# Ledger of designs, part 3: VHH binders against Mucin-19 (Muc19)

Target 1, 175 residues: Mucin-19 (Muc19), of Mus musculus (Mouse) (q6pze0r851to1025)
Amino acid sequence: STCHVYGEGHFRTFDGESYSFDGLCQYTFLEDYCGQENGTFRILIESVPCCENGLTCSRKVIVTFQDQNIILQDGKVTAVQTAESTDCRERSANLYSIHTVGLYLIVKLLNGIILIWDKYTKVSVILDPSWQNKVCGLCGNNNGDLKDDFTTRHSSVAAGALEFANSWKTSQECS

## First folded at step 17 (VHH)

Design p02 (from o07 with N32H)
Fold by OpenDDE, look of step 18:
Structure p02 (fold): chain B 175 residues (1-175), chain A 120 residues (1-120)
Amino acid sequence: as target 1 above (175 residues)
Amino acid sequence: QVQLVETGGGLVQPGGSLRLSCAASGFDFSAHDMGWARQVPGKGLEWVSYITSGYSTKYQDSVKGRFTISRDNAKSTVYLQMNSLKPEDTAVYYCVAGEYIWDDSGYDYWGQGTQVTVSS
């Protein structure tokens, strides 16, 4: 299953729902926390305006996986290890891999998640089948049902894209 | 039902300019990467330029600084502005589309091609 965002905030969820949203805050693109304290990964996205008119020309992506924090920004990837890790460099090599093919930066996580980034506004996530019904965020819940793709952070189904997307802000202070 | 129709090719003198257009239909244009490839008779296909659905662009080294690729999602059209044309740019230019274009690969759809001839 594949979820992606591109351009001025065009989304397609894992279940195939299409919607448009282009907020200026930080949003949960995909995670497995889903309102619980326990989770294993989180992918955050931020729109980066480059024009005076506020049009999005790039997206910043932050991947948190175990003790790794991977930041995709300004056409580059930066990996930062959190303080929780005692075996820094050798462990990171086993947790994820990074490849560049053409314009695309590809991050493959050990947990079966692949992230594809065109170093601009296009971000895609590919999930192994094992992640069915185990995720939430702007990408939906990957349960095979289009009707509940707009499940909010509060486990309700939003009536529209704006309400849905706003529920996945990482901070409610951001407007 | 998928169609890619190229226009704008022709004969120009060295140093001249052409603007190629590719009108696409039959697929989700905004979600696809679009590009141009060219082929000289008797030679292999070479990628020229492509633009992702995220508006990232890449150019072959031989055309950098001279060619500009752009897209208009509202018109489902991709363009190739070709300036400072050289005789070695003479080729059939093909419009290509793919979910993900990887330089010379990832082409799911092709146009019929348009002839570009640069000659004195």
Scores: ipSAE 0.884, ipTM 0.943, lowest interface PAE 0.5, mean pLDDT 93
Fold by ESMFold2, look of step 18:
Order: structure tokens, then C-alpha cells, then sequence
Structure p02 (fold): chain B 175 residues (1-175), chain A 120 residues (1-120)
């Protein structure tokens, strides 16, 4: 199953719901926390505005996965380990891999999540079948039912895309 | 019922310019990567340039700095501005589309092509 966003905030959820939302804040694209503290990853997105005549020129993507903080920004990938202040963690198994195919950057996580980024505004996430019913965010819940794809951060089903998408904002202080 | 219709080809002298246009219909244009490939006499088919639905662009090395790809989602049209044309650019140029274009693959849809001839 695939979720993507492109252009001026055109989304398609894992279950096939399409909507437009071009918010100016940071939002949860996808996570498995879903209101609890026992999750294993988050993928956050931010829109980066154009210099003069556009709304969105690119997207910054932030992935937290185990003790890794992977940032996709300005056409590049930067990884910083959040090692819990341990002395060294140099021998960890490969938790992710990074590939380039054409102009696309592809990040494959050990947990079966594939992130595809065109280095600008197009961000796609592909999930293997093990993630059915285990995720939430702007990509929907991946349960095969379009009726509840607009499930908010607070577990209610929104009537429209604006309420749904704004509920996934990561900071209430953003305007 | 997908259609990609190229226009703007023709005969031009070395150093000249042409602008190719490709009008698209029958699919969700804004969600697709769009691009150009060319059939070069004696050399076969090669990709030229493409632009993703996210506005990322890539160019074959031989055309970098001379060609510019752009898209207008409101008109469902992709363009290729070709400047400083050389005889080596002589080819049939095809508009291509795909959900993901991977340089020389991912072309789900093809146009009929337009001839570009660069000759004195």
C-alpha cells in the first residue's frame, strides 16, 4: 500500500482517499504511536515555501526510528543517532539503507517501511502488509476502509479534510 | 483513452531554439511524472529530461544547461525549451508519462513523437 503527497499538498492515503491540504506547520505524515507511548517510528513532514511566486517549493521529512533521527532536506539525507547517552553504539546492525534511483532518494527501514522522495515536494511511503491497522496520520490508518480514513489524532472521524489534517499538526503553537 | 500530443518540432539551424509542448489527457496529469525521450538516428532511444509531480527535474548530461523542462498542471501540459541546439539533437522527441520515472524506465504512456531537425 502506498501513501503520497506532492505539489501544493495533494495527498492520497493508503486506503485511496485523496484530499488537498497545504498547511504551513509540521504534521505527522505517518506514525505507529497513535495516541500512545509504545510506538516505534514517526515520519513528519513540513512544507518549505517557494522564494517568490509559489506556496510550496519542497518538503522536509523527519524520520524517527529506534535511535535514529533521519532528516531529508535540501536534496540530502542527514542521519543523527539519538543514542540515549550511551558510550558508543558503533556496531548496531543496519537499521536502514539509502539508495538513489534516478532523481529519487529511497530510504528503506528495517521495519518494512520504504520512503521515496523526489528531493522536492513528492514524498511517498510504501508499507508491507504487516502494517495493516497499525498506523495513523495524514496517510490514514491503512485498514482498507475509506469511511474512517479521516480519523483525527484524538480518534474521532472528521467530516472533512481540513479538520482531519489540522489535527495532525505536531505543535499547537504554529499558526 | 490516454493521449499525449506533442507539438513544436521542426527544422532549425545550429544555435537556434525550439519549444516543444505536450498536451495530456485521459489521466491525472498532476499526479504523474512527465518527461521527454528521443529517438536519435543511428543511436537508438534515450531519455532527455523529466519532471516529477513534485517538480523535481533531471536532465541527460548532453543537454544540461541548454534544455529546460517545465509543467503547467492547470493546462495539463509539459514543455521542453531547447536552446543552443546542435546537430546531435536531431531526433524524434516523445512525450512520456509515468507514476514514477526512473531515468530510462517507468514510461506508462507515450506520445506519437515530433521531429526536431538541426541542420544548416
Amino acid sequence: as target 1 above (175 residues)
Amino acid sequence: QVQLVETGGGLVQPGGSLRLSCAASGFDFSAHDMGWARQVPGKGLEWVSYITSGYSTKYQDSVKGRFTISRDNAKSTVYLQMNSLKPEDTAVYYCVAGEYIWDDSGYDYWGQGTQVTVSS
Scores: ipSAE 0.555, ipTM 0.794, lowest interface PAE 1.6, mean pLDDT 86

Design p03 (from o07 with N32H S56N)
Fold by OpenDDE, look of step 17:
Structure p03 (fold): chain B 175 residues (1-175), chain A 120 residues (1-120)
Amino acid sequence: as target 1 above (175 residues)
Amino acid sequence: QVQLVETGGGLVQPGGSLRLSCAASGFDFSAHDMGWARQVPGKGLEWVSYITSGYNTKYQDSVKGRFTISRDNAKSTVYLQMNSLKPEDTAVYYCVAGEYIWDDSGYDYWGQGTQVTVSS
């Protein structure tokens, strides 16, 4: 199953729900924490506005996976090791791989998650079937039910896209 | 039914300009990458340019600086502005669409093509 965002904030969840949202904050695109203290990965997205206009020109993506932070920004990828790990080179080689094909940067995580980024506003995540009903965020919960795709951070179902998306802000201080 | 309809082709002198349009229907246009490929007489199909659904663009080296691809999601139309046309640009130009276009691959749909002829 695939979730993606593209253009001026067009989303399609894993279960096929489509909605539009163009916030300027940082949002949880996908994670497996889902209100629990223990999780294994988190994908955050931020809209980067164009200069001199209010349009979104790119999306910054931050992938947190174990002790690795992978940042997709300005058409490039940067990997940052967290302070908890002392051997970053050996661990990184086993945790993820990066490929460039055409305009796309592809990040493949060891946990079976594939992230595709066109270096602009298009971000896609592909999950293998093992992730069914184990994720949450702007991509939905991947449980096969379109009706509850707007499950908020608080485990309620939002009435609309704005409420849904706002619930997945990483900080409530931004608007 | 998926349909891609190319327009704007024709005969033009070297150094001239043409603007190709491709009207798409039958699929989620805004979610798909769009592009143009061409068939040069006696040669195989080659990609010319594509634009992602995220609005990133790529051009074949032979057309860089001369061609510009753009899209209008509201009209479900992709365009190819071709300036400084050369005789070697003579080909049938095909509109292509794909969920992900990877240079010369990823085409899910394509049109019937429009003839572009550059000749003095």
Scores: ipSAE 0.872, ipTM 0.936, lowest interface PAE 0.5, mean pLDDT 93
Fold by ESMFold2, look of step 18:
Structure p03 (fold): chain B 175 residues (1-175), chain A 120 residues (1-120)
Amino acid sequence: as target 1 above (175 residues)
Amino acid sequence: QVQLVETGGGLVQPGGSLRLSCAASGFDFSAHDMGWARQVPGKGLEWVSYITSGYNTKYQDSVKGRFTISRDNAKSTVYLQMNSLKPEDTAVYYCVAGEYIWDDSGYDYWGQGTQVTVSS
């Protein structure tokens, strides 16, 4: 199953729900915590505006996985808390791999999650089938049921995209 | 029913310009990568340029600096502005679309093509 965001905040969830939301804060794109402390990953997104007109020109993506922060920003990828070794590709093959195909930067995680970024505004996540019913966030819950795709961080079903998406904001200090 | 309809081809002198248009229907245009490939006699099929749904662009080296791809999601149309045309640019140009274009692959949909001829 695949979730997308592109342009000025146009989303399509794993279950096929389409909505628009272009908030200025950091939001949970998807995670497996879902209200609990026992999760294993988070993927966060932020819209990055153009200096000239404030429209979204890119997105920053932050992947938290096994005490690693993998940051996709400004057309580049960096890994925080990853110690450089004499052969970095061996480390990537053990936990994650990062490579480029055409315009796309691709992060494959050991846990069966593939993140695809066009270095601009298009971010996609592809889930291995083992993740069915195990995720939440702006991408929905991947349970095959469109009726509850707008499930908020607090487990209520929102009436619309604005309430739903704002519930996935990671800091209430951001307005 | 997916349709990609190219227009704007024709005969032009070396150094001239043409603008190709591709009107798309039958799929979610704004969510798709769009692009151009060309069939060059003697050289076969090659990708020319593409633009992602996120608005990033890439160009084949032989056309970089001369060709510009753009899209208008409101009109479901992708364009290829071709400047400083050379006889080597003579080809049938195809509009292509895909959820992910990977340079020369990922083309889920193809147009019928439009002839571009650069000759004196």
Scores: ipSAE 0.635, ipTM 0.841, lowest interface PAE 1.3, mean pLDDT 87

Design p04 (from p01 with S30R)
Fold by ESMFold2, fold request of step 19:
Structure p04 (fold): chain B 175 residues (1-175), chain A 120 residues (1-120)
Amino acid sequence: as target 1 above (175 residues)
Amino acid sequence: QVQLVETGGGLVQPGGSLRLSCAASGFDFRANDMGWARQVPGKGLEWVSYITSGYNTKYQDSVKGRFTISRDNAKSTVYLQMNSLKPEDTAVYYCVAGEYIWDDSGYDYWGQGTQVTVSS
């Protein structure tokens, strides 16, 4: 299944719901924590405006996976071990791979998640089938049912995209 | 049914300009990458340029600085402005589309092609 965002905040969820939301903050694109259970990954996104007009020119993507922060920004991908890790002997190259094809950067995580980024505004996440019913965020819950795709961070179903998307903001200080 | 219809080809003098248009229908244009490939006599098929649904662009080295790709999502149309044309640009130009264009691959849909001829 595939979730993506492109352009001026046009989203397509794993279950096929389309909505538009171009917030200025950082948001949870996808995670498996879903209600504060112990999870294994997070993918966060934020819009990067142009100097001109304030239009979105690119997106920054932050992936937290197995004590790694993988950052897609400014046409590049970088990885930094998180400050919470005490295992100095971990080799980060075993956890993900990076490929470049044409304009696209492709990050394949060991857990079966594939990120595809055009280095501008287009971000896609592909999940293998094992992730059915195991995720949440701006990409929806991947349960095959469109009627609860707008499930908020607090497990309620929002009436519209704005309430839903704003519930996935990671910092209340951003407005 | 998916359709990609090219227009704007023709005969032009070296140094001249042409603008190709590709009108698209039958798929989610805004969500797709769009591009141009050309069949050059004696050399085969080569990619020319593409523009992602996220608005990033890439050009083959031989056309960089002379050609400009753009898209108008409201009209479901992609354009190729071709300036400073050379005889070597003579080819059949195809509009292409796909969920992800990977330079010379990822072309899920093809147009019928339009002839561009650059000669004195």
Scores: ipSAE 0.691, ipTM 0.858, lowest interface PAE 0.9, mean pLDDT 86
Fold by OpenDDE, look of step 17:
Structure p04 (fold): chain B 175 residues (1-175), chain A 120 residues (1-120)
Amino acid sequence: as target 1 above (175 residues)
Amino acid sequence: QVQLVETGGGLVQPGGSLRLSCAASGFDFRANDMGWARQVPGKGLEWVSYITSGYNTKYQDSVKGRFTISRDNAKSTVYLQMNSLKPEDTAVYYCVAGEYIWDDSGYDYWGQGTQVTVSS
């Protein structure tokens, strides 16, 4: 199952729902926390404007997986280990891999998640079947039901794309 | 039915310009990468340029600085502006589309091609 965002904020959820949203804040693209205290990963996306007119040039992606923070920005990937981990290099080698094919940067996580980034506005996430009904965010809940793809951070179903997307802002101060 | 229709090919003198257009239908144009490949008679297919659905672009080294790829999602059309054309650019140019184009691969759909001839 694959989730996509591309262009001026066109989304396709894992379950196949299509919607458009072009917010300027940071949003939860995909996570497994889903209102619980314990989760294992989080993927955040941010629009990066090209110029003062607000045209989206790229999408910044932040992947938090265990003690690793992987940042996709400015056509590059950077990885930062959290301060709690003292064993940096050996853990990183086992937790994720990075590949470049053509224009695409591909991040493969140990948990079966694959992230594909065209270094601009196209971001795709591929989930292993084991993640069925275990995720939430702008990509939906991956439960096979298109009707509840707009499940908000508050576990309600939004009436529209704007309400849905706004619920997944990481900060309410951003508009 | 998926359809890719190329236009804009023709005969041009060295140093001249052409603009190819590819009108796409039958698939989600906005979601797909679009590109151009070319084939010289007796030679294999070579990728020329592609543009992702996220608007990133890549060019073959032989055409960098001379060709520009662009897309208009509202018109479901991809373009190839070809400037400073050379005789070695003579080929049949094919419009290609795919969910992910990876240089020489990822072509899910093909046009019929348009002939570009650069000759004095």
Scores: ipSAE 0.889, ipTM 0.947, lowest interface PAE 0.4, mean pLDDT 93
Fold by ESMFold2, fold request of step 19:
Structure p04 (fold): chain B 175 residues (1-175), chain A 120 residues (1-120)
Amino acid sequence: as target 1 above (175 residues)
Amino acid sequence: QVQLVETGGGLVQPGGSLRLSCAASGFDFRANDMGWARQVPGKGLEWVSYITSGYNTKYQDSVKGRFTISRDNAKSTVYLQMNSLKPEDTAVYYCVAGEYIWDDSGYDYWGQGTQVTVSS
């Protein structure tokens, strides 16, 4: 299953729902926490405007996975391990891989999540079937049913994209 | 039914300019990468340029600085502005589209082509 966003906030969820939302804050693109503390990853997105005119020129993507922080920004990808988990062993290199194909950057995580970024506004996430009904966020819940893809952070089903997408803001202080 | 229709080809003198257009229908234009490939006489098919649905662009080395690709999502149209044309640019130019264009692959849809001829 694939979820993507491109341009001025045009989304397609894992289950095939399409909507447009161009928020100015940081939002949960996809996570497996879903209101609980037992999750294993988060993928957050932010729109990066051109200079001062407010048009989206790029997207910043922040991935947290097994105490790794992987940042896609400014046409580059960087990865930093947390201060609590500095380990001299060779295992850190096996948690993810980064590839370039044409102008795309591809990040493959050990848990079967694939992130594809065109270094501008296009971001895609591919999940294998094992993630069915285990995720939430702007990409929907991946349960094969379009009727509840607008499930908010608070487990209600929104009637429209604006209510749904704003519920996935990571900080309520942003407006 | 998917259609890609190229226009704007023709005969032009060396150093001249042409603008190619490709009108698209039958698929989600805004969500797809768009591009141009060309069939050069006596040689094979080669990619020329592409623009992603996220607005990033790439150009083959032989056309960098002379060609400019752009898209208009409201009109479902991709353009190729070709300046400083050379005889070696003579080819049939094809509009191409795909969910992900990977330089020379990922072309899910093809146009019928438009002839560009650069000669004195």
Scores: ipSAE 0.652, ipTM 0.844, lowest interface PAE 1.1, mean pLDDT 86
Fold by ESMFold2, look of step 18:
Structure p04 (fold): chain B 175 residues (1-175), chain A 120 residues (1-120)
Amino acid sequence: as target 1 above (175 residues)
Amino acid sequence: QVQLVETGGGLVQPGGSLRLSCAASGFDFRANDMGWARQVPGKGLEWVSYITSGYNTKYQDSVKGRFTISRDNAKSTVYLQMNSLKPEDTAVYYCVAGEYIWDDSGYDYWGQGTQVTVSS
């Protein structure tokens, strides 16, 4: 299953729902925490606006996975160990791989998640079948049912996309 | 029914300009990468340029600086502005689309083509 965001905040969830939301804060694109503390990863996104017109010019993507912090920003990927490790070659071989094809950067994680970025505003996430019913965030819950795709961070079903998307903001300090 | 309809081809002198347009219908235009490929006599098919649904662009080296790709999502139309045309640019130009264009692959949809001829 695949989730996308592109352009000025046009989303298509894993279950196929489309909505528009162009917030300027940092949001949970998807995670497996879903209101609990025992999750294994988060993928966060942040729109980077053009100064003069306020439209989205690119997206910053932050992936936390095990002891890795992988950042996609300014057309490049930075991967750092968030715990002690000095062997970047071992980390890449064991946990993730990064490839470039044409305009796209592709990050494959060991946990069955593939992240595809056009170095601008287009971000896609592909999940293998093992993730069915195990994720939440702006990409929806991947349960095959559109009726609850607007499930907020607080486990309620929002009336519309704005309430749903704002519930996935990661910092209460951002307005 | 998916359709990609190219217009704007023709005969032009070396150094001249043409603007190709491709009107798209039958698929989610905003979500797709759009591009141009050309069938060059004696050389076969080659990619020319593409623009992602995220607005990033890429150009084949032989056209960089002379051609400009753009898209208008409201009109479901992609354009190729071709300046400083050379006889080597003579080809049938095809509009192409796909969820992910990977330079010379990922073309899910093809237009019928429009002829561009650059000669004295």
Scores: ipSAE 0.692, ipTM 0.859, lowest interface PAE 1.0, mean pLDDT 87
Fold by OpenDDE, look of step 18:
Structure p04 (fold): chain B 175 residues (1-175), chain A 120 residues (1-120)
Amino acid sequence: as target 1 above (175 residues)
Amino acid sequence: QVQLVETGGGLVQPGGSLRLSCAASGFDFRANDMGWARQVPGKGLEWVSYITSGYNTKYQDSVKGRFTISRDNAKSTVYLQMNSLKPEDTAVYYCVAGEYIWDDSGYDYWGQGTQVTVSS
């Protein structure tokens, strides 16, 4: 299953729902926390506007997985260890891999998630089938039902894209 | 029902300019990467330029600074502005599309091609 966002905020969820939204806050693109205390990964996205015309020029992506923060920004990938561990470089090498093909940066996580970024506004996530019914965020819940893709952070189904997307802000102070 | 129709090719003198257009239909244009490839008679196909659905662009080294790729999602059209044309640019130019274009790969769809001839 594949979810992606591109351009001025055109989304397609894992279950195939299409919607448009281009907010300027930080949003949960995909996670497995889904209102629970225990989770294993989180992917956040932020739109980066152009100075010239105010349109979205790029998207910053932050991946939290295990004790790693992987940041996609300014056409580059950086990784930061979030916790002290022995042999952190070797551990990181086993937790994820990074590849560059053409314009694309590809991040493959050990948990079966692949992230593809064109270094601009196109972000795609490919899930292993094992993640069915186990995720939430702007990408939907990957349960095979397109009708409930707008499941909010509060476990309700939003009536529209704006309500849905706003529910996945990482901070409600951002507008 | 997928269709890519190239226009704008022709004969120009060295140093001249052409603007190629590719009108696309039959697939989700805005979600796909678009590009141009060319084939010189007697040679293999080479990629020229592509633009992602996220609006990032890449150019072959031989055309950098001279060619500009752009897209209009409202018109489902991709363009190639070719300036400072050289005889070496003479080729059939093909419009290409794909979910992900990786330089010389990832082409899911092809146009019929348009002839570009640069000669004095």
Scores: ipSAE 0.888, ipTM 0.946, lowest interface PAE 0.5, mean pLDDT 93
Fold by OpenDDE, fold request of step 19:
Structure p04 (fold): chain B 175 residues (1-175), chain A 120 residues (1-120)
Amino acid sequence: as target 1 above (175 residues)
Amino acid sequence: QVQLVETGGGLVQPGGSLRLSCAASGFDFRANDMGWARQVPGKGLEWVSYITSGYNTKYQDSVKGRFTISRDNAKSTVYLQMNSLKPEDTAVYYCVAGEYIWDDSGYDYWGQGTQVTVSS
C-alpha cells in the first residue's frame, strides 16, 4: 500500500482517499504511535516555499526510527543519531539503507517501510501488509476503509481535510 | 482508456526550435511523472527528459541547456521546448508517463510518437 503527497499538497492515503491541504507547519505524515507511548517510528513533513513566490518548492522530511533521525532536505539526506553510541555507523547501516535512482532518493527502513522522495515536493511511503491498522497520520490509518481515513490525532473522524490535517500538526501553536 | 497524444513535431533547420506538446487522458495526470523519449534511426529508445509529479526535472546530457520540459496540470499536458536543434536530434519523440520515472525506466504509458527532423 502506498501513500503520497505532491505539488501544493495533494495527498492520497493508503486506503485511497484523495484530499488537498497546503499547511506551512510541521505535520505527522505517518507514525505508529497513534496516541500511545510504544511507537517505533515517525515521519514528519514540512512544506518549503519557493524564494521567488508563495508556492511549495520542496518538502522537508524527518524520519525518526530507533535512535536515528533521517532528514531529507535541500535535495540531500542526512542522518543524526540521537543516542550516544560507540558504533554509530554500524548501527545506522543496519537500521536503514539509502538509494538514489534518477531524481529519486529512496530510504528503506529495517522495519520494511520504504520512503521515496523526488527531492522536491513528491513524497511517497510504501507499507507492506503487516502494517495494516497499525499506523496513523496524514496518510490515514491503513485499515482498508475509506470512511475513516480522516481519523484525527484525537481518534475522532474529521468532517473535512482541513480539520483532519490540522489535527496532525506537531505543534498546535503553529498556524 | 489511456491516451498520450503528441503534437508539434516537424522539419526544422539546424539551430531552429520546436515545441512538443503531449495531451494526456485516461489516468491521474497530476499524480504521475511525465517524460519524453526518442528513437533515433538505427538506434534504440533513449530517454530525453522527465518531470516528476513533484516538479523536479532531469535531462539527458546531450540535450541539457537546449531542451526544457514543463507540465500544465490544469490542461493535463506536458511540453518539451527544444532550442538550438541539431541534426543528431532527428528522431521520433514519444511522450511517456509513469508513477515513478527514472531515466529510461518506469514508463507505464506511451504516445504514438511525433517525428522531429533537423536538416539543412
Scores: ipSAE 0.898, ipTM 0.952, lowest interface PAE 0.4, mean pLDDT 94

Design p04 (from p01 with S30R)
Fold by ESMFold2, look of step 17:
Structure p04 (fold): chain B 175 residues (1-175), chain A 120 residues (1-120)
Amino acid sequence: as target 1 above (175 residues)
Amino acid sequence: QVQLVETGGGLVQPGGSLRLSCAASGFDFRANDMGWARQVPGKGLEWVSYITSGYNTKYQDSVKGRFTISRDNAKSTVYLQMNSLKPEDTAVYYCVAGEYIWDDSGYDYWGQGTQVTVSS
């Protein structure tokens, strides 16, 4: 299953729901926390404006996976391992891989998540089947049912895309 | 039914310009990468340029600085502005589309081609 965002905030969820949301803040694209504290990853996105008009020129992607923080920004990928890890480099090196093909940067996580970025506004996430019913965020819940794809951070089903998407904002400081 | 229809080819003198257009139908144009490939006489097929659905662009080294790709999502049309044309640019130019274009692959759909000839 695949979730996309491109252009001026055009989304397609894992279950095939399409909506537009041109938010200026940082949002949860996808996570497995879903109202609990025992999750294993988060993928956050931000629209990066260009020029005076605030139009989206690129997207910053932040991936938190185990002890890794992987940041996709400015056409590059950087990774920072937390200082609390005592594991050997082999364990850290086996958590993800990064590939470049043409314009695309591809990050493959050990947990079966593939992130594809065109270095501009197009971000895609591909999940293997083990993630069915285990995720939430702007990409929907991946349960095969379009009726509840607009499930908010608070586990309610929103009537429209604006309420749904704004519930996934990570900081209320941003408006 | 997917269709890609190229126009704007023709005969031009060295140093001249042409603008190729590709009108697309039968798929979600805004969601797809769009591009151009060319079949050069005596050589194989090569990619020329593409523009992602996220608006990033890439050009083959031999055309960089001379060709400009753009897209008009409202008209479902991709363009290739070809300036400072050289005899080596003579080819059949094909419009291509795909969910992900990977330089020389990922071409899910092809046009019929338009001839560009650069000759004195």
Scores: ipSAE 0.663, ipTM 0.848, lowest interface PAE 1.1, mean pLDDT 87
Fold by OpenDDE, fold request of step 19:
Order: sequence, then C-alpha cells, then structure tokens
Structure p04 (fold): chain B 175 residues (1-175), chain A 120 residues (1-120)
Amino acid sequence: as target 1 above (175 residues)
Amino acid sequence: QVQLVETGGGLVQPGGSLRLSCAASGFDFRANDMGWARQVPGKGLEWVSYITSGYNTKYQDSVKGRFTISRDNAKSTVYLQMNSLKPEDTAVYYCVAGEYIWDDSGYDYWGQGTQVTVSS
C-alpha cells in the first residue's frame, strides 16, 4: 500500500482516504511508535514555502531508523548517525540504501519501507502487508478501514483533516 | 476510460515556436506525473520532458533551454512550450502519464500523438 503527499498538502492515506492540509509545522508523516516506546522508525515532514509567495515549493523529510537520521532537503539526501550510537559505520551502511532514478530519490530501509521523494513536494511511502495496523501518523493507521484514518495522536478519531493533522505536530507550540 | 488528447502541433520554420496541450481525463490528474515523449518514423520513442505531481521538472538535454513543461491541475492539462525549434525536433509528440515517471520509464498512459514538423 502507498501513502503520498504532494503540492499544497494533498494527502492520500494507505487506506485510500484523501484530504488536504497545508500546515507549516513539523508533522509525523508515518511511525510505528503510536504512543508506545518500542517503535522502530519515524518519518517527519515539513513544508518549505517559496521565497516569492506562500506556496509550498518543497518538502523536507526526516527519517529516524535505529541509529540513523536520514534527511531529505534541498534536493539532497544526507545521513547522520546519532551521537548515542556506538555501532560501526559498516553496520549502519546496511540499514538503508539510496537510489536516484530520474527526479526521484528513493530510500529503502532494511525493514522493507520504501520512501520516494521527487526533491520537491511529492513524498510517498510504500509498505508491504506486514505493516497492517502497525503504523500511525498523517498516512493513517493502515488497518484497511478509511473511516478511522483520522485517528489522532491521542487515539481519538478527528472529525476533520485540520484537527487530525494538527494532532500530529511534533511540537504543540508550533502554530 | 483514460484519455490523453494532444493539440497544438503543426508545421513551423526553424527558429519558430509551438505550444502543445494535452487534455487529460479518466484518472486522478493531480496525483500523477505528466510528460511528453516524441517519436521519429523508424526510430524509438524518446522522452522529452516530464513534470511530477510535486511540480519538479526534467528535460532531455537536446531540448534544455528551449522547451518548458507546465501543468494546470484545474484544467487537467499539461503543456509543452517549444521555442527555437529545430528540424531535429520533427516528430510525433505524445502526451504521457504515470504514477511515477522517470525519464523514458513509468508511462502508464499515452495519447494518440500530434505531429510537429520543423522545416524551411
């Protein structure tokens, strides 16, 4: 299943729900923590407005997977190992792969998750069936029911896209 | 039913300009990448330009600086502005669409094509 966002915040969840949201904060696009402490990955997104106007020109993506922080920004991908990690560089190199195909940067994580970025506003995540009902965020909960895709960070179902998306801000101080 | 209908082709002199349009229907236009490819008789299909649903663009080296691709989601239309046309640009131009286009790959749909002829 595939979740994507593009343009001025047009989203399609894994379960097929479509909505629009154009926030300027940092949001949890997808994670498997979902209120627990034993999560394994987190994908954050930020809209980058154009200098000339208020439109979204790009979208920054931050992937946290084990001891790796992978940052998609300014048409480039960078990876930083966390300071707390004592693992060797060789081990870290096996945690993900990066591919460039045309305009797209593709990040493949060891856990099978595929992230696709057009270096602008289009971000997609592809999950295999093993991730059924194991994720949360702006992409929904991937449980096969689009009716509850607006499940908030607080495990309630929001009435609308704005409430839903705002619940997934990484900082509630951001407005 | 998916439809891609190209218009704007024709005969022009070298150095002239044309604007191709492709009206799309039958699929989620906004979510898909759109592009243009061209084919000369007896030769293979060559990618010309494409624009992602995220608004990034790419051009074949042979058309860089001369062609400009754009899209109007409200009209479900993709355009190709062709300036400084050369005889080598003579071909049938096809509008293409796909979830993910990368150069000459990812085409899920294409139109019937429009003839562009550049000749003195």
Scores: ipSAE 0.900, ipTM 0.953, lowest interface PAE 0.4, mean pLDDT 94

